# VH-VL binders against q9h9l3: the designs that were tried, part 216

Target 1, 176 residues: q9h9l3
Amino acid sequence: PRKMVAIDCEMVGTGPKGHVSSLARCSIVNYNGDVLYDEYILPPCHIVDYRTRWSGIRKQHMVNATPFKIARGQILKILTGKIVVGHAIHNDFKALQYFHPKSLTRDTSHIPPLNRKADCPENATMSLKHLTKKLLNRDIQVGKSGHSSVEDAQATMELYKLVEVEWEEHLARNPP

## First folded at step 10 (VH-VL)

Design Q50 (framework fv_amlenetug)
Fold by ESMFold2-Fast, scan of step 10:
Structure Q50 (fold): chain C 176 residues (1-176), chain A 120 residues (1-120), chain B 108 residues (1-108)
Amino acid sequence: as target 1 above (176 residues)
Amino acid sequence: EVQLLESGGGLVQTGGSLRLSCAASGFTFSDYAMTWVRQAPGKGLEWVSSISYSGEYTDYADSVKGRFTISRDNSQNTLYLQMNSLRAEDTAVYYCAKVRYYGSGSFDYWGQGTLVTVSS
Amino acid sequence: EIVLTQSPGTLSLSPGERATLSCRASQSVSDNYLAWYQQKPGQAPRLLIYGASTRATGIPDRFSGSGSGTDFTLTISRLEPEDFAVYYCQQYYSSPLTFGQGTKVEIK
């Protein structure tokens, strides 16, 4: 595998009225799209809202799910020291309660050349679904039974690969 | 070293009840989901029931749902299976097993098993 | 429920030979949530492979798993005397969790 990985997380609602987003699934893929990590994760707080339409998570997934503390340790071992690609990745890092260095972070929701290739305004925040359809001619997040974090992580890596050379050159000239 | 020791098996009449126990040591019991798997004489493995690390979530095979109850006491490092309304087809060796995290739903450690024989 | 069908039912081989065991699922086992176990008479099962292809701790490298979707394989590259046992596949993708019926690897 390469030193670059892509991540996508699913969250459920905990706390009052289910308004707190807690980690409930995490998928990590390598440069070629092979799965390095994919586990359901049981939050330490009671789940109020599974948000199943978006997360794909149901009560049955919680029985054998990895406790948050253990999952966090496993995930951080994979991410540490690597270039991590994600879409709106700050949400994933927040759910993981983790800081990843900006110099090693790539957010496909904030890469102007990627929007330009999709014929979108360079500074607009475009959804993963829209960019994937426009640039990869692939439909993701289809149907009503929730998103696949594996599918989303794979799409995110493929999107980054379209601009990797030019964006890495930009970052070398303009270090974060 | 991880150890799982089942107890509570024996001979019981059809319609009777038994409670199985599994004493765990060598790992942080309260951090892991646990499961019961059974094996009828000369037959293959059949999953019976699983319970989350906290005890909040449980799941059962259809053949035992409504008759068996899985539970745990994290303060005593013990897993339980309460078996009611026993049938001849419940005759099996019952194994206690620990869920592996990273591959969650596979079972990395198993007890030696306890035999339950239900008279028809 | 996902039904797992193992073949052959019995495999008769000599030490040193390669064993190839098949496990076929009635529905796709997504994300490779498939495990393999070894069981010897009078003993509890032993985890060999999880995630379809990852060896469990302490398992010799002569054991390997492969496959995805509905077709999975356990390979033992060179049978040792202690490898003659019954082997079970198990899916943990969908509830209820299910095992295959087993393949017995016996000495010829």
Scores: ipSAE 0.658, ipTM 0.857, lowest interface PAE 1.2, mean pLDDT 91

Design Q51 (framework fv_amlenetug)
Fold by ESMFold2-Fast, scan of step 10:
Structure Q51 (fold): chain C 176 residues (1-176), chain A 120 residues (1-120), chain B 108 residues (1-108)
Amino acid sequence: as target 1 above (176 residues)
Amino acid sequence: EVQLLESGGGLVQTGGSLRLSCAASGFTFSTYAMTWVRQAPGKGLEWVSSISYSGEYTDYADSVKGRFTISRDNSQNTLYLQMNSLRAEDTAVYYCAKVRYYGSGSFDYWGQGTLVTVSS
Amino acid sequence: EIVLTQSPGTLSLSPGERATLSCRASQSVSDNYLAWYQQKPGQAPRLLIYGASTRATGIPDRFSGSGSGTDFTLTISRLEPEDFAVYYCQQYYSSPLTFGQGTKVEIK
């Protein structure tokens, strides 16, 4: 077996009318939920929309932030060769400008057995908050001051562990 | 070897101005956020101001807002603190410090400090 | 503003003894964004711990940090002569960045 990590990124809006999603924070935890990486990241383009309600990012977080190019290198070094767990993880990889092998990617927003355990339609895309409450009896993303990407990454890893055995067996029989 | 060397401190009258400089070497200055922290004689540490690696984002303690301006010249590897309308309470040793990666907001290297004395 | 309160103000101990320093925050310091510094007279501060419990490069194993939320501790397991100094905690979770008032560890 390969080492496994969970990732959650926060994005801010850059470009015309803030429509481009640019990386502004990244948290990575190991299998046990210990933090391997957690940094605010300064996008190379001007921030138009902090999206604070969801990202938790404010102007003051940019003051001490790591430059995108440096952060990207640090993050990719951690992710390379590992099984990476995330929720709607394609958004994180897009913000990182990174392609992770599908065979080593686990997306908790698209694992039918996980939805089934939560009494949700297998084909639906459920939020991390909903799945965490239903399956772990834990409230995350509380309030309007934004999400903690550390909390989200930890919850994502714990959710994956609930279906890890059956899903890894499924993937072995049905390779992506 | 990372080195930070402050200069520009001295004795100044209340209401006067002073510009501090911090010369950085031994690391890629242009990719790190920088900060100024002061310490009044016999007292503790007080954060004064910070600036992003690009210079685009700055932040200040309420006690210095409107009077102090932090800036940087990445081509010269130098951090500045322009201090205007100085008060007796601004008397302190002023330290230049480098923000670390992995735990950004904590400071891994500090200069030796430069003393600013404001007298009436 | 998050106010950090350190206790005790002064700790009088002998070399070889264990030092336990407290830092309490007026509000929760989330994500363990807390650092510890050592300062000797006439010298700049030296980073010991960041992220509440991670030792900075070159810091001896006798220094350890622990805690979360509002209560943080710096422990020096066996004081060496060079450890007698003033220690400061610092939060970097919210602006303005703040330091505790310091704990002086002095020779008994």
Scores: ipSAE 0.777, ipTM 0.903, lowest interface PAE 0.8, mean pLDDT 93
Fold by OpenDDE, second read of step 11:
Structure Q51 (fold): chain C 176 residues (1-176), chain A 120 residues (1-120), chain B 108 residues (1-108)
Amino acid sequence: as target 1 above (176 residues)
Amino acid sequence: EVQLLESGGGLVQTGGSLRLSCAASGFTFSTYAMTWVRQAPGKGLEWVSSISYSGEYTDYADSVKGRFTISRDNSQNTLYLQMNSLRAEDTAVYYCAKVRYYGSGSFDYWGQGTLVTVSS
Amino acid sequence: EIVLTQSPGTLSLSPGERATLSCRASQSVSDNYLAWYQQKPGQAPRLLIYGASTRATGIPDRFSGSGSGTDFTLTISRLEPEDFAVYYCQQYYSSPLTFGQGTKVEIK
């Protein structure tokens, strides 16, 4: 069996009016929730909107931030060959300018059995916060400090574990 | 071998100015953030300022904000601290320190420091 | 700012004994962005631990860091004569970067 990791990224706004989402933090945890990677990342373009309320990113975090190209290389080394679990993970991969194989990707925002377990419509897109509260009885993304990508990655992994067996069997019968 | 060598310290009167330099060698200077940390005589460590690898981003302690300016010349592998409007409480050994790794705010290499004494 | 309070102020021990140093944060230091430094008289600080529990290169295994949230600990399993010094914790989770006031480990 392949090793499994969970990823969560925080983005800031770059480009005109800050509409481009650029990677500013990335956290990766293993199956047990241990942090494998957690770094602030410096976008190649000027940051127009830190989106601090959500991202938790402030200007000061960019002082010691890892240049994007270097961070990307580090992250890809970790992800390569792994089953990667994330929530709305397409956004993370887009920010990373990286495409992980679909067969090795698990998006907790699109797992019907997970939604069913949470008494949500199977085909609805539920937030990580909502699923975490419903299924893990845990509050995440609270306060004014913004999101914790480590916390979110850990929650994502734990959510996936709840449906891992069922979903893996489903995927085996229905490969993407 | 990583080496950091501070210079520019000395005696200065209150309200005066001083410019510290830190010559770096033994590593790719332009790829690491750098910091200044000071230590008053017989006291603990106090973070003063940090600068990103490119110099685009800077950060300062409130105690020095508006008075101190951190900068760097990557072509010369040199870190600077321009200190204006110096006060007695600025008296300290000033260390330049290298950020351990990308994304880190810990410091793996330190210079031996340069003493700044501000007198009335 | 995150205030780091170290305890005890002074720790008097003999060589061979176990030293336990505490660093308490006024608020949670997320993601274990906590470092420990050693400083001897007349010398610059030396990095011991980063990420709360990872030893820096060249640091003996008798040094270990642990903790999370607001409570962190530096442990020296068996004190060597060269370990008597002042130890500082430092957080780098948020600006401003802050240090603890230090713990002096002195020979009994």
Scores: ipSAE 0.277, ipTM 0.760, lowest interface PAE 1.8, mean pLDDT 94

Design Q52 (framework fv_amlenetug)
Fold by ESMFold2-Fast, scan of step 10:
Structure Q52 (fold): chain C 176 residues (1-176), chain A 120 residues (1-120), chain B 108 residues (1-108)
Amino acid sequence: as target 1 above (176 residues)
Amino acid sequence: EVQLLESGGGLVQTGGSLRLSCAASGFTFSRYAMTWVRQAPGKGLEWVSSISYSGEYTDYADSVKGRFTISRDNSQNTLYLQMNSLRAEDTAVYYCAKVRYYGSGSFDYWGQGTLVTVSS
Amino acid sequence: EIVLTQSPGTLSLSPGERATLSCRASQSVSDNYLAWYQQKPGQAPRLLIYGASTRATGIPDRFSGSGSGTDFTLTISRLEPEDFAVYYCQQYYSSPLTFGQGTKVEIK
């Protein structure tokens, strides 16, 4: 079968008042949750807001970070031709300045059967933390150190696996 | 192929200064973060300082903050460590090391080291 | 500061034997940001493992890393004469970057 990976990115604020989201970390895991990629990434623009409470990024992480251009090339090589799973994944692709085919994209924030299993409205956008707690009985994004994109990518893959058969059949009948 | 060659070590008096250099070859120096790690005679490894590929971001061990300055010259493929207000406990072999991609924060290539001896 | 404690301090073994080295962290090293290095007398350290379990390029398959959270292990399945050295673990999850105090693997 076609290979599947899950991705989660952390963004920092650049540009005027830190309103632009720039890639500062990316984690990619395979179907079994093994880490294929996990790097801190140095944005080409000055960081105005680290957004540390959510991103977990601090100035110290930028010291050993991979340059954006290099990281982007590494990430895209991993993603190309694969089914890519993410949560609100449009934000990750935007930060990567990357287009991934919609037919190979799976967004766990927009899968009605997943919300249904969590006893949530099918058209609501539920957080990764909420869905993971409801469906996997697992607490993620705990504490004040910020989020782990590895943890988030692993949770996202496990969530997708709960609806994979049903959703792949739906997509085969209703191509995006 | 990758080589890192440290120089500038020697005997110095307490309170003195030294500048260490690390000449890099065999890789695109300007695209990698670099670090200094030291080892006191007969003791273990201690991280000293790191610098981003551009030189914009630096970090230091608390024991050297305010006394040591890490810098780099990407045009000459050279890493520097300016050491001021030296103390006896700064006596160590100083290694230059390259930060790897895929596991950034671990060090895939190291120089031979340069000995710094601080005495009074 | 994450403190890494290695045990034992010294392992006395013979060639062909299995070596198991422990590295324990004072707090969780999240995302498996842990590396292992080998150092021989008068030489610079050599990277063996990064990401807790990924072998660095050129490292023989007799070296393996495992563990997560606070407990990490380096295993050398069958010691070769050239494997008698000091081994250090290092975390790169949190600043300051820290190393363990080292485990010496010596010939019995």
Scores: ipSAE 0.711, ipTM 0.893, lowest interface PAE 1.4, mean pLDDT 93

Design Q53 (framework fv_amlenetug)
Fold by ESMFold2-Fast, scan of step 10:
Order: C-alpha cells, then sequence, then structure tokens
Structure Q53 (fold): chain C 176 residues (1-176), chain A 120 residues (1-120), chain B 108 residues (1-108)
C-alpha cells in the first residue's frame, strides 16, 4: 500500500429508534484508487433502521457480513500510521470507535482551497457529491438505492489529489 | 487444516424430508458465515442458502424458500439444512462451503458433497 | 436476479495454449463482486479468483481475472494438463447469489 489511503463508511441505525450509527460497510482505497478493503460489516447490536436510501445496506448484505470486531481489526491495521483521507471523516472514525491522529487526517469537507476551486465559500461544508460534480465532472451517489462506499472513497482520493501539494505545504507550515 | 464434511444425503420420495449436516474443523466456525450450494447431476452450481456467523440472518434461493431451513450450532461446529416437501428437482449433490473474509460472498473452502436423490 | 451467461459452453484446446473464458451479467455487478471457480470431475469446486481480479491463495499466476460491470474474463495464459476442467463464474453483489452455467475446457 501507499502511505496515503482514502476511506468511506456506511452506517445503519441501531439502539433506541435507530438513532445510533453503527458501522455496516467500509471501503478503503490506495492513492491510485485501487481497493484495499471493502466489506459489509455486521454490527454487534440489532439493526433497527438500515437507512438504505443513503447507506445502500439491506438485510441481505448482513448474511455474509464480517463480524464487527474482526472487521475493525482489519481496518485499523490498514489505517494505522498512514495519512487517511475522507469526507466528514469524523463520522467514519466514530463508527469505527477509533482515534486517528489529526496530523495524519485529511478531511475534504474542511479544506478551504478545495472549496475555492469549486467556486464555493472557503469555510462552508460542501457535500462529496457537489464537489465531485464541480471539480471532477462526475456524478456519484446516483439513484435511490443508496451510495457505494467504494465510489465515494475513490472520489474523495481524487478530490484530495487536486489540492495535495498546496495543502500538504500549508500543513507543514501550520501543523495541527 | 480446514475440513468440511457433509452427511445426511440419501434416497427420499417426493414430499419427504431430509436433514443435512456439515461438520466443520480447522477454523473458528463461529466467526464465519456458511453456505449450501447444490449441483444437479450433469448441471452447474446453484446457491441454495446462507447463514450469518451468529445464525441471526439467513437467506434462501427462491426455489427453496418456505421448504428449506438453514441453521447452525456454533457449540458443535455444525451447519444444518432441513429440507421439507422435497421435489424431484431438488436432486443434487449438496455442498457445504465457508464464506471468506475479503470478498465475503465468495467461498474459499468446500466439503466433498452429499448426494440427495428425490424420486417418486 | 442477476443471470450470468458464460461463453463458450465448451473450449477445446491443447496444452500450452491460452484459454479465454467469458462471463456476462444481465445487469451490472458493481464493486467487482465476482468470483471464478474450477471444478474437476467428482470433486468440489475450488476458488480461483475473487473481486474479479484477485487470485486466491495458492492459485498459479497463469490464472488471471479481469473485467467490470457486465463483462468479465478469466484467462489461463498457458494451459497445463491439470487445467482441463469446468469453470464457473459467480456474482456476490446481490441476492440471490448466482453462478454461470459453466465453461468446459477440454483437450482437443
Amino acid sequence: as target 1 above (176 residues)
Amino acid sequence: EVQLLESGGGLVQTGGSLRLSCAASGFTFSNFAMTWVRQAPGKGLEWVSSISYSGEYTDYADSVKGRFTISRDNSQNTLYLQMNSLRAEDTAVYYCAKVRYYGSGSFDYWGQGTLVTVSS
Amino acid sequence: EIVLTQSPGTLSLSPGERATLSCRASQSVSDNYLAWYQQKPGQAPRLLIYGASTRATGIPDRFSGSGSGTDFTLTISRLEPEDFAVYYCQQYYSSPLTFGQGTKVEIK
């Protein structure tokens, strides 16, 4: 693997009224967009709400899914020590019950130069779908059947690559 | 050494019942989803049913829904397939297979199969 | 359901030749959730490829998988005597899980 990877997770609702977000799929790609990890993950708690419209997760995906504890170990082994790129990545780390160092984290929802290239206010939080359409001329998250976390992770890496040189230089001068 | 050993096959008349067993060894059975795949004489592979590592989630091919029940006993490292209301078209070699990690839904280890013959 | 159609039904070749086996899906198999299996007479199937292109442990490098969407290919670069068998593709993108009808690779 390269030093830098991109991640995107899908969550389902567990707990009271399905309000707890539990990991149900994780995709990780390398710098070139090749898939390093992509598994459906079975939460330890009963699933109340599949949130299929957004997650793409259905009951059928749980049958062959990897147990959460096993998947978490596999994922953390890939992420540890690497620069991890994501979009609103705090949600992914929370679902993984994982703390990744801020110095090695790149969140494409909070990179001012990226918003600037998309003709958006620098400090606004823009969706992955919007930035991808504006900057890569590509439609993602199409249709009513939910998102592909592989597609989202690939788009996120490509977006970061547009500002990588500029942003890494900024971070070197302004460490987190 | 991973081993899957099917048993319980045999000759049964249409409308009858049969229970297949698959004894697993050489891996932590309770951590993996399991599946049954069948193959009619001289024909190709047909997925029959799958069960999650815990037994909580199951899925079935339309041709067997309502007639077959997949189950597992993690304390005994055994997978089961209860087959009711058997039809001539259920005649096949039934394979027990282990779902892999990394590419979950593909099957990395298979048993040798057990023949089920359904006749009138 | 996703129907997988394999072609040709039978491929007659000599040892040392290249075998190219096709698997076409009736609708897109997203995320490359496609596997290939080898089956010899009287034996259980053996996993060759998963994720459309990743070789399973212990599988010789003469076996390679490629393709995406609806069109997938298994290639055996230089047939060995032990490679004459039936080959099946399988999608694990959507339920029900489905297999192709098989391609028989036989000695010419």
Scores: ipSAE 0.731, ipTM 0.896, lowest interface PAE 1.2, mean pLDDT 93

Design Q54 (framework fv_amlenetug)
Fold by ESMFold2-Fast, scan of step 10:
Structure Q54 (fold): chain C 176 residues (1-176), chain A 120 residues (1-120), chain B 108 residues (1-108)
Amino acid sequence: as target 1 above (176 residues)
Amino acid sequence: EVQLLESGGGLVQTGGSLRLSCAASGFTFSNHAMTWVRQAPGKGLEWVSSISYSGEYTDYADSVKGRFTISRDNSQNTLYLQMNSLRAEDTAVYYCAKVRYYGSGSFDYWGQGTLVTVSS
Amino acid sequence: EIVLTQSPGTLSLSPGERATLSCRASQSVSDNYLAWYQQKPGQAPRLLIYGASTRATGIPDRFSGSGSGTDFTLTISRLEPEDFAVYYCQQYYSSPLTFGQGTKVEIK
């Protein structure tokens, strides 16, 4: 396969009432699921809500965290020029304050053949957990202590690989 | 060249206090988390405390909570460990170490250490 | 607290031989947040491996790390004279950060 990576980010709440989503962890894996990047990231603004149930982030993770500006530079060096796979990936790019070319972006929450394989409505936005259970027979995001972005990135890559040939052919015929 | 130089160690009586310093050079100190790790004579490594790049977040081993305080001065590229209510079990070489990027929580550079001896 | 147990306590080997060092965790070290350090008498530790299997900058190819979950291994494929030292594993997955008790690799 061509140079492809999968990404998953965890966000915490900053700003008024914790309504702003700020990057607090990023994981990137290669085509085979090997980890290329996995760091806790310290937002430039005060954290109001760790959103631990979903993010898995706790105050202790901020102690050794990489500053946002440094982490962003590291992440962008990995993503640039590659096909980037994610689930609802626009949220990750927004948190990174980054624009990735649509032609090199693959969003597993918006791939109709993937939903079809899972017996879901083709244009619905299904959760990563649901698609992974249906198509890979694997439980991810287990428990209530938060998600592993490494686990999520690995699952996202495996889901994309199920439709890669079909979807790449579709994109070649229907360029973004 | 990354360099970390600890100072402030010495002989102190039980119940006493001591302040350790670590002078950093060769990297952007203000952008890195820092840690203190100790090693009792003839024994293994024990993590003591860590501090975020900004100084806002700190963490401690249970054995030192409430007695030790980690702090930093980014304007002077210096890390500190204030040690109060010292016990014989605190006798160790204290190392200052830099938290790495890519695998943060592991330590890529260490100082030479400063010996703290606590006796009655 | 995650307790790391290293084995064996001491390896007595000759230059050119392979060294295999074990580190076992009392509970899963998720996301491979496991590092290995080398320490020579009177010196500070030196980072060898982080992320369970990634070599730190400047570390020779003869050092490799493997494993996941609760079982991790450091392998030195062909011992050089300078490799005789004490080796420590360290987890950075959960607070408090913990080290194993060490494995001493000594010359036969």
Scores: ipSAE 0.760, ipTM 0.898, lowest interface PAE 0.9, mean pLDDT 93
Fold by OpenDDE, second read of step 11:
Structure Q54 (fold): chain C 176 residues (1-176), chain A 120 residues (1-120), chain B 108 residues (1-108)
Amino acid sequence: as target 1 above (176 residues)
Amino acid sequence: EVQLLESGGGLVQTGGSLRLSCAASGFTFSNHAMTWVRQAPGKGLEWVSSISYSGEYTDYADSVKGRFTISRDNSQNTLYLQMNSLRAEDTAVYYCAKVRYYGSGSFDYWGQGTLVTVSS
Amino acid sequence: EIVLTQSPGTLSLSPGERATLSCRASQSVSDNYLAWYQQKPGQAPRLLIYGASTRATGIPDRFSGSGSGTDFTLTISRLEPEDFAVYYCQQYYSSPLTFGQGTKVEIK
């Protein structure tokens, strides 16, 4: 079996009126929740909206931030060959300008057995916060300081572990 | 070999101004954030200011905000600290330090420092 | 700001002994964005550890860092004569960057 990692990214707004989501932080944890990567990342374009309330990103974080190109290389090195778990992970990959193989991707926002376990409609898109509270009895993304990408990545991994066996079997029978 | 050489320190009266310089060599200067850290006589280390590799982003300690300005000239491999409205409590050895390229925020190389003395 | 409190203030030991230095943060330092520095009299600080547990280049393996969240430790397994100095911890997770007040390791 392949090694599994969970990823969560924070994005800031660039481009006209800050509507372009640019990677500003990335966190990666292993199966046990150990942090493998956590860096502030400097977008190549000027930041118009830090989206601090949600992202937790502030201007000061960009002073020592890793340039995007460098960070991307580091992140891709970690992800290559792994099963990558994330929540609404298409946003993370888009921000990374990288697309992981679908067969090696696990999106906890689109796992019907996970929703079922949480007493949610199977085909609904539930938030990471809601699923984490329902299934792990844990509060994440609390306060006004913004999200913690490490916390979110860890929660994502733990959620997936709840349905790993069932979902992996499903995927084996129904490869994407 | 990485080298950082501070200059510009000296004696100045309260309310005066000084401009510190840090000449960098031995590494790709434009790839690294840089920082100033100071140390009052017999005291501990205090972060003063940081600047991103491109100079686009700057940060300051509250104690110097509005009075100090950090800048850099990547073409000259030089870091600067403009200090205005100096106070007695600004008296310290001022170090320029290189920020690590990856996982930045720690300082892997330091200059020998330049002494700034502010007197009444 | 994140306040770092180091303990003890002074640690008196003999060469060959084990030194354990503590650094406590007023709030969680995420993902171990914690560094340790050594400073000898009349010299600039030297980076020992970054990322809480990674030795900087050229640092002997007798130096080690550990910890997470709010509690961090620098350990010198066997003190050498050149290790008697002041040690500072520093967080670089959030602005403003802050240092501990330092621990002096002196010869008994």
Scores: ipSAE 0.230, ipTM 0.743, lowest interface PAE 2.0, mean pLDDT 93

Design Q55 (framework fv_amlenetug)
Fold by ESMFold2-Fast, scan of step 10:
Structure Q55 (fold): chain C 176 residues (1-176), chain A 120 residues (1-120), chain B 108 residues (1-108)
Amino acid sequence: as target 1 above (176 residues)
Amino acid sequence: EVQLLESGGGLVQTGGSLRLSCAASGFTFSNYGMTWVRQAPGKGLEWVSSISYSGEYTDYADSVKGRFTISRDNSQNTLYLQMNSLRAEDTAVYYCAKVRYYGSGSFDYWGQGTLVTVSS
Amino acid sequence: EIVLTQSPGTLSLSPGERATLSCRASQSVSDNYLAWYQQKPGQAPRLLIYGASTRATGIPDRFSGSGSGTDFTLTISRLEPEDFAVYYCQQYYSSPLTFGQGTKVEIK
């Protein structure tokens, strides 16, 4: 089997009215949940909105943050050739300005069997917090100080493992 | 090899000013955040100030806010610390250090330090 | 600010022995944003460990870091003569960045 990792990114608002999502933190864990990468990342554009309630990012984190161009290189080196698991992962790839092959991408927000196990509509996009509570009996993203991308990446990997055998068989028969 | 060389330390009276410099070589200076850490005689390490690779973001220890200014000149590969309104408590060896990326906020290379002595 | 308390203040040991150094945080250092440094008299600090458990480049495998949350440990499995020094922990989770007060490992 191919190496598998899970990713979760935090974004801040840049551009007009802070409407552009720019990468400001990235966490990557391996199959067992061990951290392979976890860094604050300094966007190349001026930060308009830290979105701290959700991102956990504050100005203080930018002082020692890795420049985007360097962080992107480090992250892509880890992701290339691996199966990458994420939740609403298109947002992470967009922030990374990166295309990962669909055949090697697993999005826990779009896996019908996973929703079925959680007693949710198969075609609905359920939040990571909701699925984690329903299926793993664990509360994540608690409090008002922002999310932990490490915690989110770990939860995402564990969720995927619940349907891994079934979903990999489905993908083998129905390639993307 | 990565090398950081501090200069500008010396004896100064309370209320005086000093400007420290750190000359960097052996790496692409403009790509890395930099920091100043000090150590009073016989005491432990105390973080003073940090600056992002671009110079846009800075941070300071509460004890030096409003008195010290960190800055950098990427064209000259030099980091600066402008110290004003110096107090006896500022007496220390001042180290220049490079931020490690992949463990950002830890410091992988340090200079030899420059001694600042503040007396009445 | 996060206050880091190191213990013991001094370890008196002989070459070949194991050294275990503790660093306790006043509040959780999330994401294992903790580093360890070695400093010899008259010298600048040297990075040993970052991310609580990852050895920096060139650091011998006799040095290892462990722990999470508020309790962290640096272990030197078999002391060499060059390992007698002062050791500092440092958190980089929240501003201001803070160091512990140091543990001196001295020859018995």
Scores: ipSAE 0.640, ipTM 0.867, lowest interface PAE 1.7, mean pLDDT 92

